# Ledger of designs, part 22: VH-VL binders against Counting factor-associated protein A (cfaA)

Target 1, 212 residues: Counting factor-associated protein A (cfaA), of Dictyostelium discoideum (Social amoeba) (q54z64)
Amino acid sequence: QFISIQKYDFSGNCKNSSDSASSFEASSESAAICMQNDLLSGIVTNEGVCLIFNEVPTTFIISTKGDYIVRSIYDINDNNCQGGIIENKAIEIDECFVECADDYHGSTYLFSTETSLNYPSNTFMEISYNGECDGQWKTSFNYLQYYIVNKCNVAHEIETHTFSVGCNSTSSWVSEYAGEVCTVEPTVTTSYPIVDNCGDLDNSNFIDYCNI
Below, E stands for the ipSAE of ESMFold2; O stands for the ipSAE of ESMFold2 at other seeds; V2 stands for 0.75 times the mean of E and O plus 0.25 times the DockQ between their complexes.

## First folded at step 7 (VH-VL; framework fv_libivirumab)

Design L10k (from B02t with light chain T36K R59L; at its last look DockQ between E and O 0.64; V2 from the best seeds 0.00; counts 0 for: pae O 3.1 > 2)
Fold by ESMFold2, look of step 7:
Structure L10k (fold): chain C 212 residues (1-212), chain A 122 residues (1-122), chain B 112 residues (1-112)
Amino acid sequence: as target 1 above (212 residues)
Amino acid sequence: QVQLVESGGGVVRPGRSLRLSCAASGFTFSNYAINWVRQAPGKGLEWVAIIWYDGSNKYYRDSVKGRFTISRDDSKNTLYLQMNSLRTEDTAVYYCAKGGYSYGYKYYFDYWGLGTTVTVSS
Amino acid sequence: DIVMTQSPLSLSVTPGEPASISCRSSQSLLHRNGYKYLDWYLQKPGHSPQLLIYLGSYLASGVPDRFSGSGSGTEYTLKISRVEAEDVGVYYCMQALQTPLTFGQGTKLEIK
């Protein structure tokens, strides 16, 4: 089984104070609420893989009965998830939670499980896999992260800005906008070549892929 | 408590070699990426190199590529910097700094050593 | 390489008054994951550097909340709402988006 984490655009009201970050424990709603909004990005992962989620080292395991996901959180710089668990959180499957940036802005996340590997089209993808450094990732897949192209996202941090992700066969880019929605011309666009991150001393591989 | 203790600094002539060590304690060394950062006298901070938690990736600033080699010995909880073909411009205090990884894009240094001084002069 | 430029390079602040330090990068530090990869460090006189702020605005453990970070794209700001004697030292911004990691020139903060 795979764990799917989908990030949706937020269109609700956050009740949290402006000084506190919301956690997924603070808000929980039906999957239908998430799906009223645009899908922005996501992660598909195997169980027990060490990855960075919301900028902290994390593993996810499906519960024995398959009715919730256990998120284990590690020290901020524990990049192999071997330094001991700081916190475990239970995450309801097929239920939205909201991460607030301020009273009117945030993101919603939907956690689900799948028996086969699925991911959307029209994405820029970063894929982690083991095996030969030849781009054949599906048989040794660890996790992948995808970003829906040409969708307006709200940036994290204090000063709210929006951005969109794009790509073609040779490049990816991030376009930034000054406003709270992508209603103005981009203020800056930053481009990157499409590359694989294979290394002689690497025991895992990453590949960038424009899935258009 | 986390501690990082650098050693191996000294005074050498240009073209010579030095090997710096950083002894780590108070955390599980094998779980973390470690960096070298230097500071020339009266100057600012300059990142030198990083090695990932299992030694899988090493990155260097351009001015030291081919001359410096970063390595780690997890059985001794020790980080090393082999510095060959030293130049006057390499004169600095060298710090080791504990830092992380996130898809190759997340680096910050939550703990630093006290530094060891390297002086390259004729 | 991403060039980091700080302003001012030196400032003198009356105790209890605010301070502001700017950092400009030669390219955007916003990653496609929505986070801004800009860190701030303080080096107190006679000490090693210490982390203050990461990802543009997140306070490091044990850092007082009178420190704050903001900014996006290529322009970032560190603010101290009320400067105290213990805040004296040199402040550095660093981009954490890509290797080689690069620091600004430093901003020396003094009490007047």
Scores: ipSAE 0.538, ipTM 0.787, lowest interface PAE 2.1, mean pLDDT 82
Fold by ESMFold2 at other seeds, look of step 7:
Structure L10k (fold): chain C 212 residues (1-212), chain A 122 residues (1-122), chain B 112 residues (1-112)
Amino acid sequence: as target 1 above (212 residues)
Amino acid sequence: QVQLVESGGGVVRPGRSLRLSCAASGFTFSNYAINWVRQAPGKGLEWVAIIWYDGSNKYYRDSVKGRFTISRDDSKNTLYLQMNSLRTEDTAVYYCAKGGYSYGYKYYFDYWGLGTTVTVSS
Amino acid sequence: DIVMTQSPLSLSVTPGEPASISCRSSQSLLHRNGYKYLDWYLQKPGHSPQLLIYLGSYLASGVPDRFSGSGSGTEYTLKISRVEAEDVGVYYCMQALQTPLTFGQGTKLEIK
């Protein structure tokens, strides 16, 4: 099984949140809304893989009964997840929730489990896989991060600044915009070649894929 | 307490070699990328090289590529910089700097050593 | 290489007053993951550098909250809400998006 983490346009209210670990039930009357047309980006990962989530080294494991996902948090510079767990958090499966930065700003997430590897079309994908560096990533897959192309995102900042992601077969780009919405004309666009990077000693390989 | 202690600096003539060491303590050395950063007398900071926590990935600034080799010995908690074919432009205080790595090329230096001085002059 | 340009190159501030330092990059430091790969360092007189701010706006451990960072794209700012005598030194911005990692020229802050 795979863990799917989906990030959506911010919704809800951070001021008087009740999203403690004891509140696992959700409804359409909850503070957070996760509509597929609002999907911005996501992660699909195997259990126990060390990755960076919200700036901190993290592993995710599905509980023994499959009732919830455990997020284990490591020290901010422990990029191998070897320095010991500093905190565990329980995350409800299929519950849309907000993780707040302050009273009025946050990120909206949906965690789920899947029996097969699934990811949306019209995405730029960054993929980690093990073994031979031959591009056959699906059989030795660790995790992937995907970004919906041509969707407006808010940068990690309290002040408003927005960006969108695009790609084609040879490159990807990030377009930045002044203000709270992605206007027609970006202020800056930065292009990158498609990555196909082989690990030497730890069998960690990385490949970019424009899935359009 | 996190500590980084550089050694091996000195005065050498151009074209000669020098090997710097950085002894680390107070953290799990094998979990972290480590860097060399230098500062010429009266000048600003200049990044020199990085080695990833797994020792396999190494990156250098262009002016030292092919002349300097960064390496690590995790069993001794020690970082090394082998500097060959030294030039007068390599004269600087050399700092060892602890840095993390994440997807997206995140390198920041949360702890620095005291530095060791390399002087290259005829 | 990404060129980092700081302004001003020197700053003289009365204790208790605010200070602001700007840093420009020759290309955007925003990554598609939504983070801005810009760090700030302080080198106090006679000392090695110390980290103040990482990822554009996040305070390093033990740094007072009178320091703040902001910015996006190619423009970034370090602010000190109330300058204290211990803040004297040279401030450097550094881009951490790609190798070679590059620093700005430095901004010398001194007390009037």
Scores: ipSAE 0.378, ipTM 0.720, lowest interface PAE 3.1, mean pLDDT 83
ESMFold2 (binder alone), look of step 7: mean pLDDT 92; pTM 0.950

Design L2v (from B02t with light chain G56V; at its last look DockQ between E and O 0.72; V2 from the best seeds 0.00; counts 0 for: pae E 2.02 > 2, grease 19.1 > 18.9)
Fold by ESMFold2 at other seeds, look of step 7:
Structure L2v (fold): chain C 212 residues (1-212), chain A 122 residues (1-122), chain B 112 residues (1-112)
Amino acid sequence: as target 1 above (212 residues)
Amino acid sequence: QVQLVESGGGVVRPGRSLRLSCAASGFTFSNYAINWVRQAPGKGLEWVAIIWYDGSNKYYRDSVKGRFTISRDDSKNTLYLQMNSLRTEDTAVYYCAKGGYSYGYKYYFDYWGLGTTVTVSS
Amino acid sequence: DIVMTQSPLSLSVTPGEPASISCRSSQSLLHRNGYTYLDWYLQKPGHSPQLLIYLVSYRASGVPDRFSGSGSGTEYTLKISRVEAEDVGVYYCMQALQTPLTFGQGTKLEIK
């Protein structure tokens, strides 16, 4: 099975709960909404693959009973997740939740399991795969990270600074906007060539794919 | 406790070679990317090279490409910088710094060594 | 290459007073994952550099809360709300968006 992680536009509330007896703590109990048109990006991964989630090295596995996902968090800069687990978190499957950064900022997620590889159309994709570096990533991928093309995103920790992702067969780009909505001309657009890069010692290959 | 100790610096004439070493302890060396960063006397910091945790990729700043080679020996917990065809502009304190930069991984340098001095003079 | 430009290049501050250092990049440091890859380092006299701030605004472990970072796009600021004697040294911004990784020229902070 595959683990699907979908990131949505922030919803819910990170302020003190109705249980307002004490200081604020980050909570996933706030009412969160994962509506289809709020999808921004996502990850599809195999179990036990080391990847970066929310800027920390992480693995995900499906519980032995199949009823939740375990996120294991590793030491910072640990690129292979072999330096020892710092923390484990249980994540409910198919339940929308918020991970809070502070009272007003967070990220909204939906975790699910899938029996086949699925990802949305109109995405820019970054793919990690093993084996022969021939572009045949579907048979040996580790994880893929996708970004919905031409979708307005809020930059992390800055709700009034927005960006969008675009791509074509030769390049990808990030367009930034000064306001909270991507309706104004971008202030900056940064372009990147499509990556098709082969690892050497361990066959760690990376490929970009504009799925439009 | 994480420790990084550089060695192999010295005084050398232009066109010669030196090999720097960085001995690592207090962490599992084979799990981490390691960098060389240098600082010319009275000047700012300048990134030189990185090698990924598994040796899968090596990256260099343009001014040292083809002259410098970064490598690692995980059995000895040691990072190396082979510096060939040295120039006066390579005169600096050389630090090793623990931190990752890879496809999808863009990290800061959380631990630095004390540095070793390389002087290239005619 | 992404050019990083700091100002001022030197700063003399009375203890207890605030300090502000700016850093400008030649292109945006925002990645498509929504994070901005701008770090700050302090090199105290006679020491190797140490991390202060990463991802624009996150304080490294053990860094006092009088240090704060902000900015977006191509403009970034490090602030010290109340300068102490131990804060003397050279401050560097660095971009970690792409190789070659590049630093600003440094800002020397001294106590008046």
Scores: ipSAE 0.599, ipTM 0.811, lowest interface PAE 1.7, mean pLDDT 84
Fold by ESMFold2, look of step 7:
Structure L2v (fold): chain C 212 residues (1-212), chain A 122 residues (1-122), chain B 112 residues (1-112)
Amino acid sequence: as target 1 above (212 residues)
Amino acid sequence: QVQLVESGGGVVRPGRSLRLSCAASGFTFSNYAINWVRQAPGKGLEWVAIIWYDGSNKYYRDSVKGRFTISRDDSKNTLYLQMNSLRTEDTAVYYCAKGGYSYGYKYYFDYWGLGTTVTVSS
Amino acid sequence: DIVMTQSPLSLSVTPGEPASISCRSSQSLLHRNGYTYLDWYLQKPGHSPQLLIYLVSYRASGVPDRFSGSGSGTEYTLKISRVEAEDVGVYYCMQALQTPLTFGQGTKLEIK
């Protein structure tokens, strides 16, 4: 069983929570909509793998009955999720929801479980895997992060700035736009070589993959 | 209370070696990436190296690659910097700084030691 | 390497007045995850550096709200709405997007 975390274009309205003390305020009844055409990015992970989610170390575990995912949040910079759990959250499977930063800003998510490894085509992927440095990541897969290619995203903190991700067999890039949509000419494009971080890890490797 | 204590600094001639240590306490050392950052006399801050929580990923600034080796001993809660073939431009206060995470995309240093002074002079 | 350039390199302010420090990067610090990896540090006279702001605008624990950060792309600003005597020191921006991590040259803030 794999846990799939899909991030969609923000579609909800965060309730008026003028006294919110957290950037993670969710409502499943706030008109959240998870349409496939709105998919921006996602994570596919095995249970109990330590990864960074929303800038904090996190693990995800499927509940005993399989009807919830338990998200465990750890101290910032806790790289292996062993420094003690700060918070546990139960997340309903297959229910679209919004996590709010404030009254008007948030992220739209869908958490699901899958019996086989699935990820969309036309993505740039970053994969964590174990074992030999031979690029056979599917047999020793820990988690992967994917970004839909040529899809307009809103930059965090600056709602009037947008960006898109692209890749080919040798490079990936991030194109930034000064507008609310990615239809204007990019202000800057930053390119990166495709990375195979082999040789620095015996039991964990990282590889970029342009899946187009 | 998080504490980082550097040691092993001193005065050495060019071409010699020196090993710095950083003793950590007040947090679970094995969970965190640790860095070396240096500051030459009267100059700004310069990042030197990072080692990830599991000791497998190590990154260096170009000017020290091949000469410096960062390492950690989690059983002793200690970070090391082995400095070989020292040059006069390596003269600086060396700080141990706690920060970073497993995939290396979050580099802020929430706790710093007091530093240890390395002087390379003939 | 990503080059970080600060301006001004020195400034002198009257207590109670605002201050503004600029930082420019040689390339964008926006990551494909939507976050921008720019931090600010303060080194007070005779002390080790301390974290002030991370991810452009997040204040570190215990940092007064008179400090604020902003910016995007390659241009970033640290503002102090009302400078106090305890704010003296050298301010550094740092890019946290990729290794080698790089700092700006520093901006020395002094009281007039």
Scores: ipSAE 0.526, ipTM 0.786, lowest interface PAE 2.0, mean pLDDT 83
ESMFold2 (binder alone), look of step 7: mean pLDDT 92; pTM 0.943

## First folded at step 8 (VH-VL; framework fv_libivirumab)

Design H33r (from B02t with heavy chain A33R K58T; at its last look DockQ between E and O 0.60; V2 from the best seeds 0.00; counts 0 for: pae O 3.1 > 2)
Fold by ESMFold2 at other seeds, look of step 8:
Structure H33r (fold): chain C 212 residues (1-212), chain A 122 residues (1-122), chain B 112 residues (1-112)
Amino acid sequence: as target 1 above (212 residues)
Amino acid sequence: QVQLVESGGGVVRPGRSLRLSCAASGFTFSNYRINWVRQAPGKGLEWVAIIWYDGSNTYYRDSVKGRFTISRDDSKNTLYLQMNSLRTEDTAVYYCAKGGYSYGYKYYFDYWGLGTTVTVSS
Amino acid sequence: DIVMTQSPLSLSVTPGEPASISCRSSQSLLHRNGYTYLDWYLQKPGHSPQLLIYLGSYRASGVPDRFSGSGSGTEYTLKISRVEAEDVGVYYCMQALQTPLTFGQGTKLEIK
C-alpha cells in the first residue's frame, strides 16, 4: 500500500489552535474542506521512506490495523532519519484537517492509503527512485511529490505572496504574482530544465516528470 | 552540544598541497551533510564544497573543482578537505559548517567551526 | 551561479534606532514547494558566522525578535527594529536554492 498526502487551498479556522486545528476543535465553526478542485499538490510515498515534510525529516507508516497513519518526526538536522524518532503523531485517514501557521494561515491536508500508485494528471512531479538511473522509476519508486500546474498557491512567507507551477516536456517554471491572488501576468517567472539527478553510491535517483 | 573544530591550516607556497580536517562532536556525524566555507582576509564568505552524509555525493565551487577533494571518515567523525595545486587566491580562513542545500533538505548552516587559516604566498 | 547583491555595504547606526539591509538575487529564490531559500547570517568581530534567519523569514533558535526577514521574488530585507551594541558585525544573505551556494558581499554594521 501507498500513503497519499494531499494539500488543498487553506480552509477552516486556526483560531485557538495548538500546532494544528483538529476536527474536534473545529466542530462549532466552519470545518476544513478538501474539495478536489481545491487540490494544490501532494505526496505519494511507500511506508518508512525518509522524506522532508513541513521542513522536518519524517517517515510515515500505516498502523498495524490500517486505520491511521503514524507520522514520525526526526531532528531537523537528521536528513537521513537515523537519529531516532523525537515525536510520533497519529493522522486520521480520509479526514480533512488543517495545520496552522498562525491564527489565520495554515495548510489543509487529506491523508489516505492506496493499493496502487495513483497521482493526478496535469502535474509537475519530482520522483525519488532506486536502482539504475534509466528513467524507469515505477519499479523502484520511493516517493513522489506533485504540483498541480497552473494552480494558484500561497507562499510560506509572513507577507503572503502567490505563485503557480507550470511545465512542459523540457522545462518547469514557477511564476510569482503580486498580491493575494494569481493574476494573468506574473511579476517574476523562473524556469528550470527537466532533471534526472542520478545517485552514485546508494542508487537513489531523482527525476522530474511533466505529467500533462 | 555540537562542536566543529578545524585543523591543518598553515603557510605554504603556491602549487603545494594542504589537508584540512574538521573534528565533529555532539551529533551523529554520519547523518549530516557537511560543508567547507572560506573567507579571504577582509573579504566575504564563499562556499567551497559539500559532502553528503553517505559520502557518495560531492559538489564544489567551480574555482576549486579538480584541485580540492572533500571527504569524510564516519568512524573518526572527521571531515577532510584535500587542497592540491594551491593558489594565492585560496588564501582564507576555512570553516566547516553543518548544513546543506534545497529541495526539502537542510536549508542553512546552523553550526560553524572556529576556522583554520590557510595562507598561500610566494 | 545565482548572484547575491547586498546594499548598503556599510552602515552606521545609533543604538536604539532601526536598521535595514537589502539583498537582491539574480533569480527568484521561491521554490515550487512554497518556501523561499534565503538565509541571513551575522559574523561578529573575531567570530565565525552565526545563523539569524532561514527560509526568508524564520528566526533561528535564540535570535531576538527584533530581527525580522521579509521579501519575495528577487528582493529581500533584513530588519533590526532596535539596534543594540551586540549587533555589530557583518551581515550576509545567502541563497540555498541551488549549488553553488552563494553569499552576498556583506553589510558591515557599526555603532555610531
Scores: ipSAE 0.353, ipTM 0.726, lowest interface PAE 3.1, mean pLDDT 82
Fold by ESMFold2, look of step 8:
Structure H33r (fold): chain C 212 residues (1-212), chain A 122 residues (1-122), chain B 112 residues (1-112)
Amino acid sequence: as target 1 above (212 residues)
Amino acid sequence: QVQLVESGGGVVRPGRSLRLSCAASGFTFSNYRINWVRQAPGKGLEWVAIIWYDGSNTYYRDSVKGRFTISRDDSKNTLYLQMNSLRTEDTAVYYCAKGGYSYGYKYYFDYWGLGTTVTVSS
Amino acid sequence: DIVMTQSPLSLSVTPGEPASISCRSSQSLLHRNGYTYLDWYLQKPGHSPQLLIYLGSYRASGVPDRFSGSGSGTEYTLKISRVEAEDVGVYYCMQALQTPLTFGQGTKLEIK
């Protein structure tokens, strides 16, 4: 089984929890609330894989009865999740998970489990996989991160502004916009080549993929 | 307690070679990227090179490519910088610095050594 | 290569007063994950550098809350709300988005 983490556009109201807001506090809602908003990005991972989530080293495992996911948080310097676990959190499966930054800004996530590998079209993808350094990732991936192309996102914790992601077969780019909505004219666009890093992190291969 | 101790600095003539070492303790060395950063006398900081977990992936500043080689020996918890064809502009204090994350574009240096001085002069 | 340019190159500040240091990058440091990859370091006289701020605004362990980072796109600011004697040294911004990693020229902060 795979763990799917989907990040949705925040359209809710954090006003009722502004004084109690924390980066690690959340309320659960039905999946329908998340799914009424735009999907922005996501992660598909195997159980027990060390990855960076919310900027800290993290592993996810499915509970023995399959009714929740355990998020284990490691020290910021524990790049391979080999040290002691700082904290375990239980995450409800198939429920909308909201974390607030202020009255009107937050992050919304949907955690689910899947029996086969699924990921959306129209995405820029970063994939970690094992095996031959020949680009064949689907048979041995560790985890993948995806970003929906041409969707408006709000930047984290440094000035309120928005951005969108784009890609083609040779490059990806990030377009920035002033204010809280993405307009037709970006303020700046930054482009990157699509490359792979064979044998990089933890003897894993990494590849960029424009799935459009 | 995390500790990084550089050694192997000295005074050499242009065109000669020198090997720097950085002894690490207080963390699992094999799980971390390690960097060399240098600072010329009275000048600012300049990143030199980085090596990944197993030593297979290395990156260098253009001005040292082909002359410097970064390496690691995980059994000795030691980082190395082999510096060949030294030039007077390589004169600096050389620091080793522990990185916190390698992929996802997160390169911050949370622990630094005290540095070792390399002087290249005729 | 991403070029980092700091201003001013030096500051003299009366103890207890605020200080502000700016940093400009030759391209945006915003990553597609929504984070801005800009760090600040302090090198106190006679010491090696130490991390103050990462990802534009996060304080490293043990850094007092009088230090704050802000900015967007290609312009970034480190602020010290009340300068203390222990804050003297050279401040560097660094882009952490891509190799080669690059630093600004440094800003020397002195007590007036």
Scores: ipSAE 0.372, ipTM 0.717, lowest interface PAE 2.9, mean pLDDT 81
ESMFold2 (binder alone), look of step 8: mean pLDDT 91; pTM 0.939

